# Ledger of designs, part 29: VHH binders against Intracellular ribonuclease LX (RNALX)

Target 1, 213 residues: Intracellular ribonuclease LX (RNALX), of Solanum lycopersicum (Tomato) (Lycopersicon esculentum) (p80196)
Amino acid sequence: SQDFDFFYFVQQWPASYCDTRRSCCYPTTGKPDEDFSIHGLWPNYKDGKWPQNCDRESSLDESEFSDLISTMEKNWPSLACPSSDGLKFWSHEWLKHGTCSALNQHAYFQTALDFKTKSNLLQNLNNAGIKPRNGDYYGVESIKKAIEKGVGHTPFIECNVDSQGNHQLYQVYLCVDSSASKFIDCPIFPHGGKCGSKIEFPSFSTNDDHDEF
Short names: E, the ipSAE of ESMFold2; O, the ipSAE of OpenDDE; V2, 0.75 times the mean of E and O plus 0.25 times the DockQ between their complexes.

## First folded at step 23 (VHH; framework vhh_7zox_3)

Design d2 (from r2 with S30D E31D; at its last look DockQ between E and O 0.88; V2 from the best seeds 0.84)
Fold by ESMFold2, look of step 23:
Structure d2 (fold): chain B 213 residues (1-213), chain A 122 residues (1-122)
Amino acid sequence: as target 1 above (213 residues)
Amino acid sequence: DVQLVESGGGLVQPGGSLRLSCVASGFTFDDYAMGWVRQAPGKGLEWVSYISSGGSTGYADSVEGRFAISRDNAKNTLYLQMNRLKPEDTAVYYCAKEYYGSYWSPDAFDIAGQGTQVTVSS
């Protein structure tokens, strides 16, 4: 049987990753699209704890999901430095989290890709007039309501800070049932990364000096 | 290879104190946030605290005010001072190195050591 209660499904806003004092590195495939990208799909317990590394011998096998790679490069890029292909990032997510999911590798990655599409985050925000734009601020409650209207469940909004200390939309958490079939209300929200009442939603306006070249 | 070696655990009575240490090697210690996670018997992992490369700290609600994280970059060493220990603090404690994203999420830190056992009992 499955040994966890739900998944966090976590998406990241690339501009908010890259405009901190640490900056970022684009993947070798180039600058990501101006869209949310997948961070991960993480088995969790209702008490706020989590399992990890449930099969340390289950290495990533590219042949198991080769048909998904192009889509994952677009939708699941790493912004960590130095620039790399996505295989290191996906290997980490699989070994740490995917091995605890009761899904095989193909199903694990396909499921996350499907939930990104179903969440439709950027369009749900756009429908509420919330668009990425440097210097614009939005109410955190307005962001939550826009996503909830489209998805049917309240998200958790995680903020980080840009290089000047301003809070900004960084990651969006949605919850998925343990069979990986549908969004559910989150049994518990994370306690960190909380936002102020109004936050930025930055765009990739110009290339950062911290690009790979 | 990243190496993290935890020490300083032991058996202590409720209300007691322990100081955990973690010696790091195989990476530039100063460049990374570090953290502590723990696992009680029969339970999942939970984060305990972090310290950024710049020295900013954060704590889980259950330990705030009782635990203090610190780092000595010259010695590549992370510390956790644990005061007013409770039976609920009984766990294996792991030192962890920053990976990706947030400092408090399940994906924030990676463990690499065997951990150190802390047991708080009468």
Scores: ipSAE 0.778, ipTM 0.910, lowest interface PAE 0.8, mean pLDDT 90
Fold by OpenDDE, look of step 23:
Structure d2 (fold): chain B 213 residues (1-213), chain A 122 residues (1-122)
Amino acid sequence: as target 1 above (213 residues)
Amino acid sequence: DVQLVESGGGLVQPGGSLRLSCVASGFTFDDYAMGWVRQAPGKGLEWVSYISSGGSTGYADSVEGRFAISRDNAKNTLYLQMNRLKPEDTAVYYCAKEYYGSYWSPDAFDIAGQGTQVTVSS
């Protein structure tokens, strides 16, 4: 296992994920909450490179984190098609990234869950008067500041583009120290997904044609 | 099973050119974004380029203007034209299939092949 410098802790906004040209599938466990969900906890180097698949023989073992599964279903769902219960997604995250974290499976998933709770992104945004609403736009700097005020560190806001060409809040990157103990200032931010000055914070649309199973 | 077979690597002098190819099988090629990632000796993986299913492209800053990604869906083949190669481009280049999320992120693409070695040296 190569030593890494920090974690990217990435949370996604499900409504934005589904509001792209890409099809989204709701989990078999049900429609996601209108809240940020965990995308991943990724070991990273300070130069922007990353390790992956550090132990190909370490397959996901549900028995190692069975006590977390219900919480993970709610907080770490997959919106990829076909619909799933999350296990495939979690397996991918573990094998690709978790095996490089120096954490066991339980600690890896627990850590991500804990940091989701600690970051409390939606509440931090709400505290600043930033609420998910279709057609409403917010300053990207305002969003950053709202999150920074709550978390204590500057986030990276990643935007995607909807079918109409509008930028929307898609993912929030926070950085965690290599010991997985606290949020830190990011040594480096991702290159892509830059946002315009104003971005949409969409809500789930009732008219979306999504595969629900 | 997803299979990705890279080819086209080799030894070139600085300023030279190479064209990498990747033949994909085991999935509906035209439905997925594809990308290239590379790993230099003793270093981590880095994103190089992506091409979406719709044909939109992106490049890392280090290769922008020098590399060109393309795809031939009829042949299930991904390409990377590399021009004005530099010693720092030396790496194993992997063809990668879209999995989840942003195309430049560590989680965007899955590597399935053995890669192809590109060495730029005088």
Scores: ipSAE 0.881, ipTM 0.944, lowest interface PAE 0.4, mean pLDDT 94
ESMFold2 (binder alone), look of step 23: mean pLDDT 82; pTM 0.840

Design d3 (from r2 with S53E; at its last look DockQ between E and O 0.79; V2 from the best seeds 0.83)
Fold by ESMFold2, look of step 23:
Structure d3 (fold): chain B 213 residues (1-213), chain A 122 residues (1-122)
Amino acid sequence: as target 1 above (213 residues)
Amino acid sequence: DVQLVESGGGLVQPGGSLRLSCVASGFTFSEYAMGWVRQAPGKGLEWVSYISEGGSTGYADSVEGRFAISRDNAKNTLYLQMNRLKPEDTAVYYCAKEYYGSYWSPDAFDIAGQGTQVTVSS
């Protein structure tokens, strides 16, 4: 059997993925919208350990979720180089994490898409006056409170560092119950990736000369 | 084709030391962060340590001060020096290659090898 205690539901900010000293590549569908995108939905244990690769024979089968593909291209893009259609990224997330979720492929991807919509992160931040703008810094506690007001649960905020050394909002972790029905308070927060008291929320919406491949 | 080959495990008494090695091939080793992840029997995976491409390191609280990660880019080899071993360190240890640059999350690293068994008992 596939037992676990909760999911991390993790979304990433595309500008913070791309503005480090490493490169990124836009999906073959083009530059993503200025919005959070899904990283993954990850079964976890409350002691901080996790399962993975729970059925190594369960290959991704596009026919099982074909109706979701256009929505996943928008909401679950890969920014890894070289540019791709996302199937490799979704295959990785399914094989590593989805096979441990007790959901079939369609339910797994649909559930993550539904939770992105329910989390409404960008709008919740905007409602608190927190908007993506280069050079502006926001309190990490203000970011957490804005999300908690909209979602009802405190998130974990992961930061990374841009090419100029500034700490910035990178990923947001919310927790989901083991039946994949609702957000819950996180039984445990991740180790590492922590922020200082004020961080940047960089813009992605300006015209860039960045390559799309 | 990414290959990671772990070695150096064994049976040791509490308080003992081991040095794990991992030989990498199929990618440009120096361009990626590397890490160690472990799994005790009947338990989930847990993060142990990372070392960035530039040499910055981090450790889980349970091993900090006792374990030391290092890399030799000329030999495509990752190391984990484990000192003052405890029964709680008993696990299969896996060398792992960066997938995402966060270093701490369950999705940060990919395992590709069979791991090396470390058993700490009297």
Scores: ipSAE 0.788, ipTM 0.915, lowest interface PAE 0.7, mean pLDDT 90
Fold by OpenDDE, look of step 23:
Structure d3 (fold): chain B 213 residues (1-213), chain A 122 residues (1-122)
Amino acid sequence: as target 1 above (213 residues)
Amino acid sequence: DVQLVESGGGLVQPGGSLRLSCVASGFTFSEYAMGWVRQAPGKGLEWVSYISEGGSTGYADSVEGRFAISRDNAKNTLYLQMNRLKPEDTAVYYCAKEYYGSYWSPDAFDIAGQGTQVTVSS
């Protein structure tokens, strides 16, 4: 087995996730903030392939990262149904990807949290006058440039498509070096999710109820 | 428990064809997107194809135009028709169930089965 080359650090825009034909369930801890949330920190090879499940015996242990749980609930929620507190999501991310990172559980989750803070995506966009608003569209290149200006590296912008066929800012990919120390230029970008020239940066709709009762 | 059982692999010559099947159980098959991922010897996993619960499909660039994914919900079965096979298609092919996020991403699908070996060689 060869060592991985870098991490994909992926952040998602919750409003866009929920504004699809796919079901969306708010966490049991509450409605997510109108901010980017962490999807994952994924070891990857520079050829676009990836390792997974590198240690099937390394089950998630909350005691290893108990000090991070509150922060993770806010910054790393699951929007999958059924509603959850995030533990299943984190377990999946750890077992599938984290076990391949050469980090322990605490370091893995802490690293992701740190990079979310460092990237400061929403602020970087706001600094460029790009704000979440339903019906407003922004140039995808403008979004990339705004993030690049703040982070220092070119992001990959992944778009999803809402029920009306509009492209939306869905996820932002940044790359982290294999030592999990700094952002780097991505050796390779993901295959799909290509955006149109202009994309929507939606806000949570007040009319949509995604709570499970 | 989710079970995915792949079949249909084998040895074929370049330019040949294979049809893979995957029988799913332990979940409502029709409600989930499904996909194929593969792993060549000594290499990492790569995404091959997906089919959504609504029937939308996508393919990796390397297989676009040669492979066709389909599903039969009544039989809880996923298929991958592979045509014009190349040596670089040699891999273990895994049927995968939707988990979270984009269908082409490393986090999109969960593998549950043992896979089926596809070998393309002259």
Scores: ipSAE 0.890, ipTM 0.948, lowest interface PAE 0.4, mean pLDDT 94
ESMFold2 (binder alone), look of step 23: mean pLDDT 82; pTM 0.842

Design d4 (from r2 with I111L; at its last look DockQ between E and O 0.86; V2 from the best seeds 0.79)
Fold by OpenDDE, look of step 23:
Structure d4 (fold): chain B 213 residues (1-213), chain A 122 residues (1-122)
Amino acid sequence: as target 1 above (213 residues)
Amino acid sequence: DVQLVESGGGLVQPGGSLRLSCVASGFTFSEYAMGWVRQAPGKGLEWVSYISSGGSTGYADSVEGRFAISRDNAKNTLYLQMNRLKPEDTAVYYCAKEYYGSYWSPDAFDLAGQGTQVTVSS
C-alpha cells in the first residue's frame, strides 16, 4: 500500500442531508443533535486520489473501541436508510478508509472524535453570528472565515441542493496531517459540491416529513 | 449481494474511443446513483464520473468534454462513452454504486466488480 499524504476530516450537517431527495433515516439510538456529525476521516493523496480497502481482512471489532461507542452514536451517526445503530456505517468507514490510516480501530475512531471536538464548528459559526435557521442565508465566505478563525485553517464548504433549488451547507472539509496530530491547510480540495455566494444553514426541526424512523 | 460486472475495456490508440458497460444486480438499480472510478498503475483511486438516480451527471476535470456517462435502468446497465482517449486515461475502470453521497468524494461509491482494463497507447 502507498503512503497517504493527509486526511480529509469531513463533518456533515444532518438537516441538510435530510433535505436531499434521499430520505434520511434517524439512528435507532434517536434523532441526532442539531450539530455537525462526523462523516469520515479519509486518507488522501495530495493529487486528489485516495487509497481504500487496504486490509480487507480487518473487520470491525467492537471490542476494540467499546469505550467509544456511546460517543460515536452521538457524534458519528448514520442517517442512511434503513435505520441503524451506526455499526454498519462505522464498519464501512473503517474497512474502506481506516485500514489505510495506519491507525488501529480505537485510534482511528478516537482521532475523528477528537478532531470534531477541536474543530468545534457550530460554536465557531455561532461566534460569528451564523446560526441554523430556516430561510436565512449566509455568505459562504463568511462561513469559511468563521471556521478558519476558529480552526486556524481554511475549510472547504460542500453544498447540496434542496428540493427548491437552494444551496445548503452540507459538509465541511478540514485537513489533518498524515500523523493524525493536527489540522493543516488542505493540499487539495474536492472537485464538486461548490456553493453559491449565499447558502442556507437549515434547522433540523423542519425536516420531520423527510425522516424515516 | 451487490454485483457489478464491467466490460468494454481494451487497447486503443490515442484519440480513440471505447464504451464501457456495467451490468448491475442485487439491488434496485434505478434508485441509486452510479459512477465510474479508475485506478492507474501504482496510483490511487480517482473519481471519473457519476450519474444520479435522477439523471444528473458530473465529471472529473480531466475527462470533462470527452467522457459521457449514461444509464439504462431497464437493463440495469451503466455506460461510459470515452472519446478522444489519452495515454493518461490508462487505468482499470470500476463501476461503482453509491454509498453515502458526495459523488466526487472518496466515500461516495463502493466498488464490487473486478474492473475492466483500459490501455491507451500508440
Scores: ipSAE 0.803, ipTM 0.905, lowest interface PAE 0.5, mean pLDDT 92
Fold by ESMFold2, look of step 23:
Structure d4 (fold): chain B 213 residues (1-213), chain A 122 residues (1-122)
Amino acid sequence: as target 1 above (213 residues)
Amino acid sequence: DVQLVESGGGLVQPGGSLRLSCVASGFTFSEYAMGWVRQAPGKGLEWVSYISSGGSTGYADSVEGRFAISRDNAKNTLYLQMNRLKPEDTAVYYCAKEYYGSYWSPDAFDLAGQGTQVTVSS
């Protein structure tokens, strides 16, 4: 058990993971939906430091969260290479971060799934006219405002750079209180991954897919 | 298995310099970003620096201008040159291998070694 101050709850845009100079690999369960996916739920301190690996003996036990697996495959995929099922990724997130959360495995995974649903990121962006479209650019402040309207708290928007050098929406950070019960204002935002004023929100496709209908 | 062996720590006076080394094995070193993460006594982990496979670097605000990360792919070795050391730099320093996501986030790197102690005091 650790005394930490809050969680970062981090969601990733799969298209922005996959269109950099490094290739991505789809999970063995198939191509993820065109939606934000969970990256992680990470205990943090207000001073920008974090705990990790708080119980190295608490290995992932699939039987503890078996009812969640199909939902996690949809909402918590890994795009890392080589292709695999999600168990290795979830084991890493549990051992590194979940063991520091004061939650058991089922509660840890269920909580992250619930916060993805509550954040409703893609719909909140769509309500503001912000949709995934290759070649379109959006104001970062408009993206923040759209999410804040739906969630009630200002997100941190992390960008990366596609293979053409364009800044794009990559990850969204929201903060959760230490009891894992609700979104809160972030006590501190991350240092890196800052965006320019206008960024791409790419459509999800393969490396050779240029004309989706 | 991934192995990371840190060395070069020690006791140094404020204003002094130290160079840390990390010898890597069990993976193709040149293909991965590498980083340094530190932990002061009784405190959480703190990202210090990264170097990408292509040689791009980044630093935490607290060390920028004083520390320099580098790599020698022929020797499978990561370095951290630490200059103008302060008592606040006292920590165990861990060499870290790219895992997933952004280079500066808590999930960016995995630790594998025991770290090397740096103590900055009179």
Scores: ipSAE 0.733, ipTM 0.893, lowest interface PAE 0.9, mean pLDDT 90
ESMFold2 (binder alone), look of step 23: mean pLDDT 82; pTM 0.833

Design d5 (from a4 with S56D; at its last look DockQ between E and O 0.82; V2 from the best seeds 0.84)
Fold by ESMFold2, look of step 23:
Structure d5 (fold): chain B 213 residues (1-213), chain A 122 residues (1-122)
Amino acid sequence: as target 1 above (213 residues)
Amino acid sequence: DVQLVESGGGLVQPGGSLRLSCVASGFTFSDYAMGWVRQAPGKGLEWVSYISSGGDTGYADSVEGRFAISRDNAKNTLYLQMNRLKPEDTAVYYCAKEYYGSYWSPDSFDIAGQGTQVTVSS
């Protein structure tokens, strides 16, 4: 089917991707900024099912979005090994999800970049005193409220587990209407990825950020 | 290249059981989480279950308690035991290999096979 009801717009915290038992690899452009990055923009149905691979012949064509590539390298990196320039990751996201979006390649990538800017996640968290710091824990409800205050809609917070077994802020899901014009309340939230009541928000840095004397 | 070959589907009456198998090749099977997704006629994809490389499992609410995922790393094979089948379980079932991120999202797993048809009717 080419129809769908909404998008999940999903952003990832790079430090939480790398702070697990699995290895990670920085992009060939270097260590990502300490900021959320785009995972994907995924057409979904309100019953919890999704379409995928809606045009298996529509391969990624770099000439269609060449003006966006430098911005995507910064805002849409892959941390998978081996290190790469992101083209495989973007090709996967386009073929699997973008072909179902009713957007052309340029519009698809531009839309995701625009929603990252609009979501302003790191600043919204900072405004509530929630900052990336190794060893500090934050209430999951406080994280949700901080994002909701800035975006106007309740996010879904997905956690993963660091190498020492602690839950940490990993991915943030927001929902976008099917015309890709605005954030909406999510018709449903994803299954799984639950957080404990308090979770880490790790930094890429190696030093503790809670130096109180 | 990744190859996933599903088998074990068939026609069964409500309340019956089936066991699906998936033989994997083209990657180090034991290093990856594996999953099952399904698609009913005219509907979208639905996540069913995962099993991590370490053997941890998870299930969609609609199948929890009825389905059991398992793996045999020596045989590069993933299994899905399906019990107490219902008409709403009718679908093509796809074996899927971990891609990126998590175990319960549309992007968590990639399919590569033709799937196996499960039909539950009287």
Scores: ipSAE 0.814, ipTM 0.923, lowest interface PAE 0.7, mean pLDDT 91
Fold by OpenDDE, look of step 23:
Structure d5 (fold): chain B 213 residues (1-213), chain A 122 residues (1-122)
Amino acid sequence: as target 1 above (213 residues)
Amino acid sequence: DVQLVESGGGLVQPGGSLRLSCVASGFTFSDYAMGWVRQAPGKGLEWVSYISSGGDTGYADSVEGRFAISRDNAKNTLYLQMNRLKPEDTAVYYCAKEYYGSYWSPDSFDIAGQGTQVTVSS
């Protein structure tokens, strides 16, 4: 396996994920909280390239992280269809990215959970008066600054586009050092998902169309 | 099972052109975004391009203006027209199926095939 340079730690805003033209399915464990959730912890190279599937024989073993599952269900849900309990999602993240992290399964998932807590994104935004509300727009720079103030490092804000063409706060990228010990300044940012100057920070839609029974 | 079979690679001189194809099976092709990812020798994976189910496209900065992604849903086929090829385009090119989230990140697409070798050399 090749040595990587840092981690992307990516958190998603579930309301924005679901407020797109693609399908959205709530987890079988229930509707996600109106809070950021973990998308992934991804080894990356400083040139923007990445390793993946570093050990194809390392299948996900729930017994290795059983103590984390309840927390993961809450903080690391999948919104992909069909609705799931997260195991398939976590398996994918582990096999594709985790196997390249030099961490065992427990440490990999625990690390991501810890960094979610440490980043405290929603609180950092709230402290700056940035709250999720449909129809309200915020400056993308204001969002970046609010997060930077709390985390101590500049985030990358990724936007998606809703059905009406509005840019929304979709994902926040933070960087973690290769030892998975602390946040760092990102050596490189992703090139996609560019945001306009003002973006929406939506709340969950009241539409029942996302409930899979 | 998802199957993706790439073809069209080869050896070309700088400035030359190639057209890659990918035949998909095992899923409803038209429902998913598709993409191309490449890996140069001794380097990590790099996102190249995506095309959404709706036909929206995106390109890495390094290939913008030179490459064109397209799809034929009736044939379950993805294409990558590569023009003005450069030595730095040398890589194994993989067809990839949408997995989760964005279309340009390490987690955007899944590779299933063996890829097709593209070599640009004088």
Scores: ipSAE 0.866, ipTM 0.935, lowest interface PAE 0.4, mean pLDDT 93
ESMFold2 (binder alone), look of step 23: mean pLDDT 87; pTM 0.879

